VH-VL binders against a9jty4. Designs and how they scored, part 29

Target 1, 144 residues: a9jty4
Amino acid sequence: MAKKRDSPKLIKIKDAIKLINQEVSLIGIVLEQREPKQCRNNDWICTLRIIDDTYPSPGLTVNVYSRTLEQLPQIKNHDDMILFTRIKMQTFDSGKRVNAACSRWVSSFALFEGEDLILHADEDTSAVFVWDGTDAPPASILAK
Key: E = the ipSAE of ESMFold2; O = the ipSAE of OpenDDE; V2 = 0.75 times the mean of E and O plus 0.25 times the DockQ between their complexes.

## First folded at step 18 (VH-VL; framework fv_teclistamab)

Design p2 (at its last look DockQ between E and O 0.49; V2 from the best seeds 0.00; counts 0 for: pae E 9.9 > 2)
Fold by OpenDDE, look of step 18:
Structure p2 (fold): chain C 144 residues (1-144), chain A 122 residues (1-122), chain B 108 residues (1-108)
Amino acid sequence: as target 1 above (144 residues)
Amino acid sequence: QLQLQESGPGLVKPSETLSLTCTVSGGSISSSSYYWGWIRQPPGKGLEWIGSIYHSGSTYYNPSLKSRVTISVDTSKNQFSLKLSSVTAADTAVYYCAREPYNYIYGYFDYWGQGTLVTVSS
Amino acid sequence: SYVLTQPPSVSVAPGQTARITCGGNNIGYKKVHWYQQPPGQAPVVVVYDDSDRPSGIPERFSGSNSGNTATLTISRVEAGDEAVYYCQVWDSSSNHYVFGGGTKLTVL
């Protein structure tokens, strides 16, 4: 029985960067998406830069790995938000810089398009509440 | 500060085996974040990757040199080594050891030794 | 085998911008890295992952990669920039690190 590793709590990027080699969940605004690249193992990588209110430009670099191009994040707008679950914080440039890896095996992501506003992140339940600008109650999305 | 230093004989006879050692200081070769590679440069020519090794002993080599190349690692000494068999004049080059970040499933070499000239001559 | 093509030499006056190209089939789908090699010295990474710059490398150095061409751009060139520059990729088809032939940058 694969011990359901408790999904890490949603944290801010400023705190995530302190948790090297740990898995974290976080949400950010996509600042940049680089062109997908093919890896040595024939997987694909998409590099994103994401920001939040605690971590401004240039933002956190997140490398998203996938088996196919279609499985990579499809960023349509510059203000798109992305939720990462169980991404691994890493260092590069001889430990001077921090990035994160979204593994196809361990991690997941959810993309929020349009004018959706995240109203609340429940740290305990890892639930994200999204408001679409209407009078309807916010929708809750649970981080897997 | 991370430093890499090549060592070994600067002269090797044809058909013999070239043997070099890279000593790593200021960092652990046993880090899971890095491969360790060898690159050579013939005089006045470009760079050629020879091969790389992980601290576990896993290696990958330049296909053109694979049959003649052996790279090994000694974690206790914080070193890794290169052996190139059946050398000819074409193997005369400056040989560099280098660190290869393994953050991505593609790589580059971020730290280099100063290089050591190995001349193949009778 | 995968081949990276660089011009053998580029010349620029001090203060001008140098552009060194690296051509390769669909190189835009690869990560390109750039090395600076001063005369008699070991190579040093100046740009990695197409456009990222290591700590300690001046902002004058920048990289781009798209289509069939990667480009290293050196703005406000200085005499100290005179060196041979190499591009490098991993080729998955041949399981091989490939270097370009190198470009000698001369500062006039």
Scores: ipSAE 0.243, ipTM 0.770, lowest interface PAE 2.0, mean pLDDT 89
Fold by ESMFold2, look of step 18:
Parts: structure tokens; sequence; C-alpha cells
Structure p2 (fold): chain C 144 residues (1-144), chain A 122 residues (1-122), chain B 108 residues (1-108)
């Protein structure tokens, strides 16, 4: 019958950096964004540095590729969060550094704006539940 | 460790072909990580990129020079070469070979040869 | 074709900060690289990818790039910094590398 896909399993950045040449899904707080650049082949790239509670320093660099400038993540403020799905962990600088690539063919992202986001993570599944502040908060929110 | 050395005639007559070779040592021209480029500088003037080559033989050239330039690679000798045809006095310059990291984001020359002056004169 | 504009010269006193500009239409969308060329010598890259330093380049060399202007900043300028400085980009519309005209830094 028809093929079914499992939901992406989120992992923490600390664990992702060990999974070179593998595709991972993760969520992080956008710590900084470099200006968008046009690539040699006329595609666009934006470079983000993201963190989570397991990897607050130095953070993970993620290169996001798109065909147009408008398709890049539109980061508005320092507390924005981003969910990446199926990004590829890579090394560069002769293996000295780790970054990730969000390709325009395989990967995807979802941007969550604002300081009012409240996160609830299920420890066993590493899933993260996000409340965006526009609805009533979940009764079980405990941490910031 | 990595060294680039330009070689070839320092004097070329007008209308003839300028021919230079760059010898790479302390590294491999067959590395998939790099392109190999030629840049020139007329005396007292700025830098002008001529063209670059990948070890497979794939090239790209400055559009202003493309009709007169040929860059080639000899991986067995760890060398790449420049030929510039139909030269005039305007082609008098210091010619540099340089290494160019292969990255479709980056486009710069991280190692340069010492340069060789080529004078076009009768 | 794409044009990079640099001032022909900049003069600073020793120990002060030099700022060398590279102007270009929407240069903030491009990656900018900077070369130092001492008198009679080959160029040496001092900043690449707007703001990164190669190994061996002191932290007093820094770069920035936004809008229509990229800037090379040299803090605590020394006499040994006297050179011509070039900016460089790739122009995807004409498929070639473009260098600025160069800026002669004089330390007085």
Amino acid sequence: as target 1 above (144 residues)
Amino acid sequence: QLQLQESGPGLVKPSETLSLTCTVSGGSISSSSYYWGWIRQPPGKGLEWIGSIYHSGSTYYNPSLKSRVTISVDTSKNQFSLKLSSVTAADTAVYYCAREPYNYIYGYFDYWGQGTLVTVSS
Amino acid sequence: SYVLTQPPSVSVAPGQTARITCGGNNIGYKKVHWYQQPPGQAPVVVVYDDSDRPSGIPERFSGSNSGNTATLTISRVEAGDEAVYYCQVWDSSSNHYVFGGGTKLTVL
C-alpha cells in the first residue's frame, strides 16, 4: 500500500555535531544572522548561528540555500527560533569545524517569531512543543 | 609549504603569444578543493583576473580577455599554463599564478606566486 | 560591468585606526575579500568572506560589509602596514572576479 513516513525525530545540537554526513532535525534559538549573499550560481544563501540548551557556545552554523532571496528565513529579532528538518551535518576547514546545510531540495525550516514563545520539551522523545503566546498557555508550562 | 612559481619568457614581441607556466609544489594541482588562477598587474596599475582552471580541465575566463586566452593544466607535472595570443604593449604586466579555494560561496586567492614581469616590446 | 570603487589613498598616524572603503552596488549581497600588497611584493589575503582572517593575520585586521559599502579596518596601525590594499568580489552577472582600484595606505 502507500508509503508512510515517520515524523522527524528532533535531536539536540550537542548530539547533532557528532553525526557528520548525516541528516538531522533540530530546533534552536537564532543567535545571529549574516547578511544574505548571492552565490556564484545565482542561488541565495543566508548563514545562521543557532544554539540550544545543550550547546549554548559556540553555537551551530547553518547555511540555508534557496533559489530566491525571498525564500530565505526572514529573521526579525534576536529571540526567533527555527526548526530545521533533514539538514545535513558537515565538516569544513579540514575537519576543524562543523556546520550544517539546509538544502533547497531535501531540507525545510519553520521560523517561530517573538520573545513570547514558551517551550515544553518531552525529555524521552526530545520533542519540543511550542506555544506562541497568541492562545492560552498550556497548563503544564514550567521552564523558560 | 605550498609554493607557486611562475616561469616563462620575460620579453615577448607584439602580435606573438605570451606563454607562462606555474609550477605547484608542496600541494597537488589534482586536489578537488581548488581552482588555479592567473592574475596580472600592469606596472603602477591594479590587479586584473585573467582566468582559472580546475584539474579536470574546466576553465572560466575574464570576458574581456576570453577571445585571446587559453589556460591548461598538466596534472602529471603538477603545473598549469597561460597562453595569451596577439599581445600588444597593453599586455605588459607582472603575471601571478594563484590558488583559489573551490567553494561556490568563496571566491578568493589564498596563495600567490611571486609574480613574473612580462614585457611586450619590439 | 560591476565596478568596485576605492579611495586612492588613506593616511593615518601610527597607533591610530585606518578604514579603507570598497563601494559597489549592493556589495552587501556579495562576499568581499581584501588583499595587502606591500611595495614590490605579491598580494597577501588579509580578510576573506567579508570578516574572516586567514591564519597568521593579526586580529587588528577586521572587515565589515553591508549595503553598498565594505570596509577594511586596521586598528593600531604600524609602519609595516604601509601597502596598497585591494578589495575583490565575484560578479555573477558577468561571471568574473572584480578587483577594486586599490588604496595606498600611508603611515605618517
Scores: ipSAE 0.006, ipTM 0.600, lowest interface PAE 9.9, mean pLDDT 83
ESMFold2 (binder alone), look of step 18: mean pLDDT 93; pTM 0.949

Design p3 (at its last look DockQ between E and O 0.58; V2 from the best seeds 0.00; counts 0 for: pae E 2.7 > 2)
Fold by OpenDDE, look of step 18:
Structure p3 (fold): chain C 144 residues (1-144), chain A 122 residues (1-122), chain B 108 residues (1-108)
Amino acid sequence: as target 1 above (144 residues)
Amino acid sequence: QLQLQESGPGLVKPSETLSLTCTVSGGSISSSSYYWGWIRQPPGKGLEWIGSIYHSGSTYYNPSLKSRVTISVDTSKNQFSLKLSSVTAADTAVYYCAREPYNYIYGYFDYWGQGTLVTVSS
Amino acid sequence: SYVLTQPPSVSVAPGQTARITCGGNNIGYKSVHWYQQPPGQAPVVVVYDDSDRPSGIPERFSGSNSGNTATLTISRVEAGDEAVYYCQVWDRSSNHYVFGGGTKLTVL
């Protein structure tokens, strides 16, 4: 029985950067997406820079790993938001800098395109609400 | 400040073994963040990667030189070494040692020694 | 074997912009690094990971990489920029570090 590892609660980037070697879930606005690169282990990597209201530019670097190009995030707009689940906070540059790893085995991501407003409801439920700008109630997306 | 310094004989006879040592100062060769590499440059020519080594002793080599190259590391001395066997005139070059930051997608050499000329001549 | 192609030489007047290209099959999917080698000196990395710049390297140095071509751009070229520039990648297929042939930048 695969121990359903409880998905970590959504946290702000400013707090995430303090949790080195821990898995975290967070939402951010994508500032930059680098061109996908081939990895030594035959995977692909896409590097993103993301921000939130607590962590401004230049933002947090998140490395997203995948087996195929198609499985990488496809950022279309500069205002796109991305939800990361169970990404691992790491250090690089001899511990001077922080980044995060979205692994293909442990982590997941969800991309929100357009003018969708993501409302963080209850920190305890790790639920993300997406509002499409209409009078309809926001849709809840459970972080896996 | 990190410094790399090559040392060894500047003259080697054909068919003999070229042997060089790189001494690292201002940093530990045992860091998990770096490989350590050798690059050479024949006079008036471009750069050629020879091989790299991790502090654990794990190595990878230029395929064209693999059969003749041995790179080793001595963590106690904070050094790593190059041996190139069966040398010919074609192995005459400036030899550089360099630090290689490790990552999953690429490698580059961020710190270089000043290089040492090794001439293969009878 | 994977091959990087550079022009053998580029000439620019002081104050102008130099562009040095590095061609390679799908090089955009690789990380490209650039080295400056002044005459009689060891190479120094001036751009790494396509466009990142080490501390101490002037902002005049910039890099880009897409498709089959990486480019090192040196703006406001100075006499001191005269050197040979090399591009470099890691080729995973051959497990090999590959350098370009080098480009001699002459400041007129």
Scores: ipSAE 0.567, ipTM 0.826, lowest interface PAE 0.8, mean pLDDT 91
Fold by ESMFold2, look of step 18:
Structure p3 (fold): chain C 144 residues (1-144), chain A 122 residues (1-122), chain B 108 residues (1-108)
Amino acid sequence: as target 1 above (144 residues)
Amino acid sequence: QLQLQESGPGLVKPSETLSLTCTVSGGSISSSSYYWGWIRQPPGKGLEWIGSIYHSGSTYYNPSLKSRVTISVDTSKNQFSLKLSSVTAADTAVYYCAREPYNYIYGYFDYWGQGTLVTVSS
Amino acid sequence: SYVLTQPPSVSVAPGQTARITCGGNNIGYKSVHWYQQPPGQAPVVVVYDDSDRPSGIPERFSGSNSGNTATLTISRVEAGDEAVYYCQVWDRSSNHYVFGGGTKLTVL
């Protein structure tokens, strides 16, 4: 039998923040990237703040872990977008704050650079396309 | 509130074992949030971390001292201890115990004992 | 063996700003902690994780860290700030805590 990875449906950030201790998939615009840091073990961490149209403030903090520095998201522009799959929603500070963890074991991300990107999702939000605004969209970014 | 107090002999002969105890009061050594560390400072010199222990008995040691150092914990007495074997004059220092807040990204020492001078001489 | 380099001495007049540096290769990728040690006393942490201040440490103590240099900044220096200041990191390649050599702050 073929191996598969169950991915949650894409949801909006406003809905994701209600799903504590659950895995979600979402897309956001990266507002901030904090400096990468070495963890005490052999891992690296960086922290992003992302928004979408449903949650423009204060944004969602996502902690991204990797084995190497080069595997962290390489945010180059203030309008970069990121797709997260299977990130875990968490609380911090006695439940007062919500963030998410993008682990290197279960989660993944895809970074989309440039100001000319157009995202399109079908009616059931099961596929997302990105292209440069021409008539023909590129391949689906959810297929992996 | 929280206090750390070093105790033990102030004079140790060369080649013998330096032995110190840190007594923790105003807090519990069994807290899951903290390691407990030993740091030393030769007179007029800088700080050197020796090692740290968790209340379960798990230890981290400075690699340069690891072959000579043993740190242990006695949770029933709320104490942890340092033994440094085969001492020389280079081990003369003020020895501090300290509380170490810990997470998987960083660690530091937020409460220190007053320190105790240990002199190695004959 | 990871090395932290601090100037041995910094002198400043009361009311002015002192800046104490801690140099290290790619220290911006590490969390830097700063300790104040008054004469004859144990160290006290004044800044941790680059820029965070423990409760009870005045706002005039601040920290920054990027590239190869971390800096402790003490604004409106007072005579009571006279001490030796140490920086400290964890070095994961050698698996131990490293302290800088210390900087003696003299308030003129």
Scores: ipSAE 0.348, ipTM 0.716, lowest interface PAE 2.7, mean pLDDT 85
ESMFold2 (binder alone), look of step 18: mean pLDDT 93; pTM 0.945

Design p4 (at its last look DockQ between E and O 0.53; V2 from the best seeds 0.00; counts 0 for: pae E 5.1 > 2)
Fold by ESMFold2, look of step 18:
Structure p4 (fold): chain C 144 residues (1-144), chain A 122 residues (1-122), chain B 108 residues (1-108)
Amino acid sequence: as target 1 above (144 residues)
Amino acid sequence: QLQLQESGPGLVKPSETLSLTCTVSGGSISSSSYYWGWIRQPPGKGLEWIGSIYHSGSTYYNPSLKSRVTISVDTSKNQFSLKLSSVTAADTAVYYCAREPYNYFYGYFDYWGQGTLVTVSS
Amino acid sequence: SYVLTQPPSVSVAPGQTARITCGGNNIGYKSVHWYQQPPGQAPVVVVYDDSDRPSGIPERFSGSNSGNTATLTISRVEAGDEAVYYCQVWDSSSNHYVFGGGTKLTVL
């Protein structure tokens, strides 16, 4: 028996930052990555800062947790894209800043490598378009 | 204003138990945001972490001291305490209590008491 | 257990930059915290999580951490910066907090 499949609606980062304590799914370009850190329980964390066309500054900080170093996102290029599912939006700095947590138990991510890809989401966040920098029309990903 | 204040005897005989209390004022020891720790410093030497406690009573200790250390908390008095048994002259130090922000993966000590010197002498 | 190595002392002219190192195997994988201890006083945290400053700590205090070395940098040093500085990490292999041996900063 297959598990029920939920595909949470993708939302834009500008909308995600308003949804404190809620789980969201979103896609962004990775601008920054802190070195991975080992935790007390020997789990691993890395910290990413991501953007999309709706929130290019200051970007959204996402903390990603895994059991091993190798399971963390392996960001290779400054314009790599990452899709997060079911990450939890949180506040920090006495409520002045927002970040997100990608738990190894309820969240997931998918990494897409690309140096010149263009990220765009429509107003309903039902389709995401990727453009590889050629004259070809943008490709749709994660559309229903 | 948050303040941590150490109290207890400044002189302890060898083989006896060193006992200190930290009183927290201007904040709650029952806050889920913090652990509460003990750190010591022999005169002219560096810092050594002894152990920490959460308001629920959960503790963790420096392995080198664990067999002799008990840390406890009294939330009704907003206090936590240190007992170090079977002391020797090597336990002479300034003892600090400190606040440790709760971090599931790592932490530091963001607020310290003034410290109290405890001398172990024959 | 995990060992943090600091130089015993650093001397710097007033107005110049002091750099205090904290060495440890793969310390770049750890979060490093720095404390200032003025003579006869309790320590005060000046940098946490490698590079973050508590509220009220001036921007001339900064930190970095990569590979086997973490560094506390104090720019435009003042006489009031004379203190002993300690680094500190959590050691997950032995499950305890570890402090470095301390570095005495002398301005003059």
Scores: ipSAE 0.112, ipTM 0.666, lowest interface PAE 5.1, mean pLDDT 84
Fold by OpenDDE, look of step 18:
Structure p4 (fold): chain C 144 residues (1-144), chain A 122 residues (1-122), chain B 108 residues (1-108)
Amino acid sequence: as target 1 above (144 residues)
Amino acid sequence: QLQLQESGPGLVKPSETLSLTCTVSGGSISSSSYYWGWIRQPPGKGLEWIGSIYHSGSTYYNPSLKSRVTISVDTSKNQFSLKLSSVTAADTAVYYCAREPYNYFYGYFDYWGQGTLVTVSS
Amino acid sequence: SYVLTQPPSVSVAPGQTARITCGGNNIGYKSVHWYQQPPGQAPVVVVYDDSDRPSGIPERFSGSNSGNTATLTISRVEAGDEAVYYCQVWDSSSNHYVFGGGTKLTVL
């Protein structure tokens, strides 16, 4: 029985960067998406820079790994938001810099397009609410 | 501060084996984040990757040199070594050891030794 | 075998911008790294992963990569920038690190 590892709580990027070698969940605005690259093992990598109110430009670099190009995040707009679940915080440049890895095995992501407002209801529930600007109640998306 | 230093004989006779050692200081060779590589540069020529090794002993080599190259690691000494057999004049070069960040399933060499000239001559 | 093509030399006046190209088939899908090698010295990474800059490298150094061409751009060139510059990639098809032939940058 694969111990359902409790999905980490959503945290701000400023706090995530302090949790090296730990898995975290966080939401950010996509600042930049680099061209996909093919890896040595024939997987694909997409590098994103994401920001939030606690971590401004240049933002946190997140490397997203996938088996196929189609499985990579498809960023359409510069203001798209992305939810990462169980990404691993890492260091590079001899420990001077921090990035994160979104593994195809452990991590997941959800992309929110358009003028959707993501509301954090409870820091404890890791639930994300998406509001489309209408009078309809926000939709809850549970982070896996 | 991480430092890499090449050591070994500067002169090797044809058909003999070139042997070099890279001593790493200011960091552990046993780190899971890095491979360790050898690159050479013939006089007045460009750079050529020879091979790389992980602290576990896993290696990958330049296909053109694979049959002649052996790279090994000694974690207890914080060193890794290069052996190139059956050398010819074409193997005369400055030999560099370098650290290879193992990021994103592709890599580059972020720290280099100063290099050591190895001349193949009778 | 995968080949990276660089111009053998580029000349630029002090204060001007130098651009060094690295050509390769679909190089845009590869991560390109750039090394500076001053005369008689070991190479130093100046740009990695197409456009990232190591700590300690001046902002004058920048990189781009798309299509079949990667470019190292050195703005406000100084005399100390005179060196040979190499691009480098990993080729998955041959399981091989490939370096370009190098570009000698001369500061006039």
Scores: ipSAE 0.407, ipTM 0.794, lowest interface PAE 0.9, mean pLDDT 90
ESMFold2 (binder alone), look of step 18: mean pLDDT 93; pTM 0.949

Design p5 (at its last look DockQ between E and O 0.59; V2 from the best seeds 0.00; counts 0 for: pae E 2.4 > 2)
Fold by OpenDDE, look of step 18:
Structure p5 (fold): chain C 144 residues (1-144), chain A 122 residues (1-122), chain B 108 residues (1-108)
Amino acid sequence: as target 1 above (144 residues)
Amino acid sequence: QLQLQESGPGLVKPSETLSLTCTVSGGSISSSSYYWGWIRQPPGKGLEWIGSIYHSGSTYYNPSLKSRVTISVDTSKNQFSLKLSSVTAADTAVYYCAREPYNWIYGYFDYWGQGTLVTVSS
Amino acid sequence: SYVLTQPPSVSVAPGQTARITCGGNNIGYKSVHWYQQPPGQAPVVVVYDDSDRPSGIPERFSGSNSGNTATLTISRVEAGDEAVYYCQVWDSSSNHYVFGGGTKLTVL
């Protein structure tokens, strides 16, 4: 029985950076997306910088790995938001800097484009409520 | 401060084996964050990667030189070495050892030795 | 084999901006690194991962990479910048580190 690894709770970036070698879930605003690069193992990587209210510029670097270029996050606007699930916090530069890895095997991401506002992130359930600015009730998106 | 220093004979006869050692100081060769590489430069020419080694002994080589190249590591001495067999005049070059930060997307050489000239001559 | 193409030489007057290009097929999908090699000295990395600078390298050195061309830009060129500059990538198809042919920067 594959121990259902409890999906990590949604946390703020300021707290995530303290959880080295742990898997975390977090949401952020995309500050920058670098040109996709092909990895040495022929996978693809997209490097993002993301921020939230607790972690301003320059933001957290997140490396997103994929098998194909098309599976990488497609950021259209600089204000797009991205939800990461089960990304691994890491250190680089001899431990001086922190980044995160979104693995194609363990992690997932969801993009929120346009005028969608995230109204609430439930830290306990890792549910994200998205409001599209209409009178419709907010939609709940469960982080997988 | 990390320092790399090449050592070995500056003259090798044709068909013999070129042997060089790189001594690393100011840092451990056993770090998991780095590979260790050899690069050469013929006089007046550009740079050519020869090969790299991980502290575990895992190596990868320039395909054009693979059949003649052996790189080894001695963690106890904080050294890694290059052997190039069956040398010809074309192997005359300044040989550099260098540190290679390792990641999945790219590699480069951030610290270099001063280089040592090896001349292949009868 | 993957090939990086650099102009053999670039000349600039002191205080001007030098641009050294490195051409390669879809080089934008590769990480490009740049080395400075003064005469008779070992190479020194001046730009890595397209645009990052090592500590100690002046801000005058910058890099960009897109499409089929990477560019090293040296602003406010000084006499001490005269050197040969090499671009370098990893080619995953051949598992090979590839260097450009080098560009000699002459400060007039």
Scores: ipSAE 0.584, ipTM 0.825, lowest interface PAE 0.6, mean pLDDT 91
Fold by ESMFold2, look of step 18:
Structure p5 (fold): chain C 144 residues (1-144), chain A 122 residues (1-122), chain B 108 residues (1-108)
Amino acid sequence: as target 1 above (144 residues)
Amino acid sequence: QLQLQESGPGLVKPSETLSLTCTVSGGSISSSSYYWGWIRQPPGKGLEWIGSIYHSGSTYYNPSLKSRVTISVDTSKNQFSLKLSSVTAADTAVYYCAREPYNWIYGYFDYWGQGTLVTVSS
Amino acid sequence: SYVLTQPPSVSVAPGQTARITCGGNNIGYKSVHWYQQPPGQAPVVVVYDDSDRPSGIPERFSGSNSGNTATLTISRVEAGDEAVYYCQVWDSSSNHYVFGGGTKLTVL
């Protein structure tokens, strides 16, 4: 598997879980968010469980860290979409399970509420398009 | 079975230094999984955390006591110690040592010593 | 400094449910831990991280935490549950552990 993934090189969750200790970029549907907690070091954490068509169960746990509560993803609906860039794949439970860390220093995310937005990705996941359901042309979020 | 045991003088004169040692048995103080803490309880009152130490010697202290407190560790003896300087009658309390699981998200004290009463009196 | 507020006492008949509260501003953003201290004894942790129970603690001990209140719930209270109960958090803004004032549970 590739050692390094830059945005916009998205990969599927099934492939991401094999890239332990590597940074990946991926998109998924948020199925679960735990309540945010303030960490011992004044950082904030929330924990998401995300899926895609290749990994619907059990889903990928992503721990999202930020400096402030307001910088955490603001999930309004548990079906919202989230794009992660440069998150680090990790093992836990003696190497039996995989999660990811979205650090506040090297990672980023973009949240897409699905109410009026339609998302498409091409076959190689190199571009993601959004549009608001009007006659306006779709906008690319990864090609720009 | 992990056990923590406090030891030291039960009576200390005002303005002197309170000195206690906690001996850990049935486990290693050098474990990377734990900090080691001191908590006190004045008679009939609540609990107050004093400070904690990691086996490497790294410490953190209650800000209200930091200027008077020193916690140290001796891994060869499987012990850690508390010194509280310039004591007054307000420092009379039962002193506990405790194990503190290391966790970046939260912290608590999962095993406690039996406690030792230290009285500050002339 | 962050303040945790507990009622000073709670009385419950055997077999009934005791609820001990721990109030704090936005305590739902903190992990709350609960300790049982029988008279003359050291504290023992009975609930940690809001709702998790250490091995060996009966299932009738449970916890919840949201908003400004955390609650320790003891169902089917027994005489052996009589103790003082303390809640505890880490205050990340001042970097210290904070304990509540304690709640004396009396079993009638």
Scores: ipSAE 0.394, ipTM 0.720, lowest interface PAE 2.4, mean pLDDT 85
ESMFold2 (binder alone), look of step 18: mean pLDDT 93; pTM 0.943

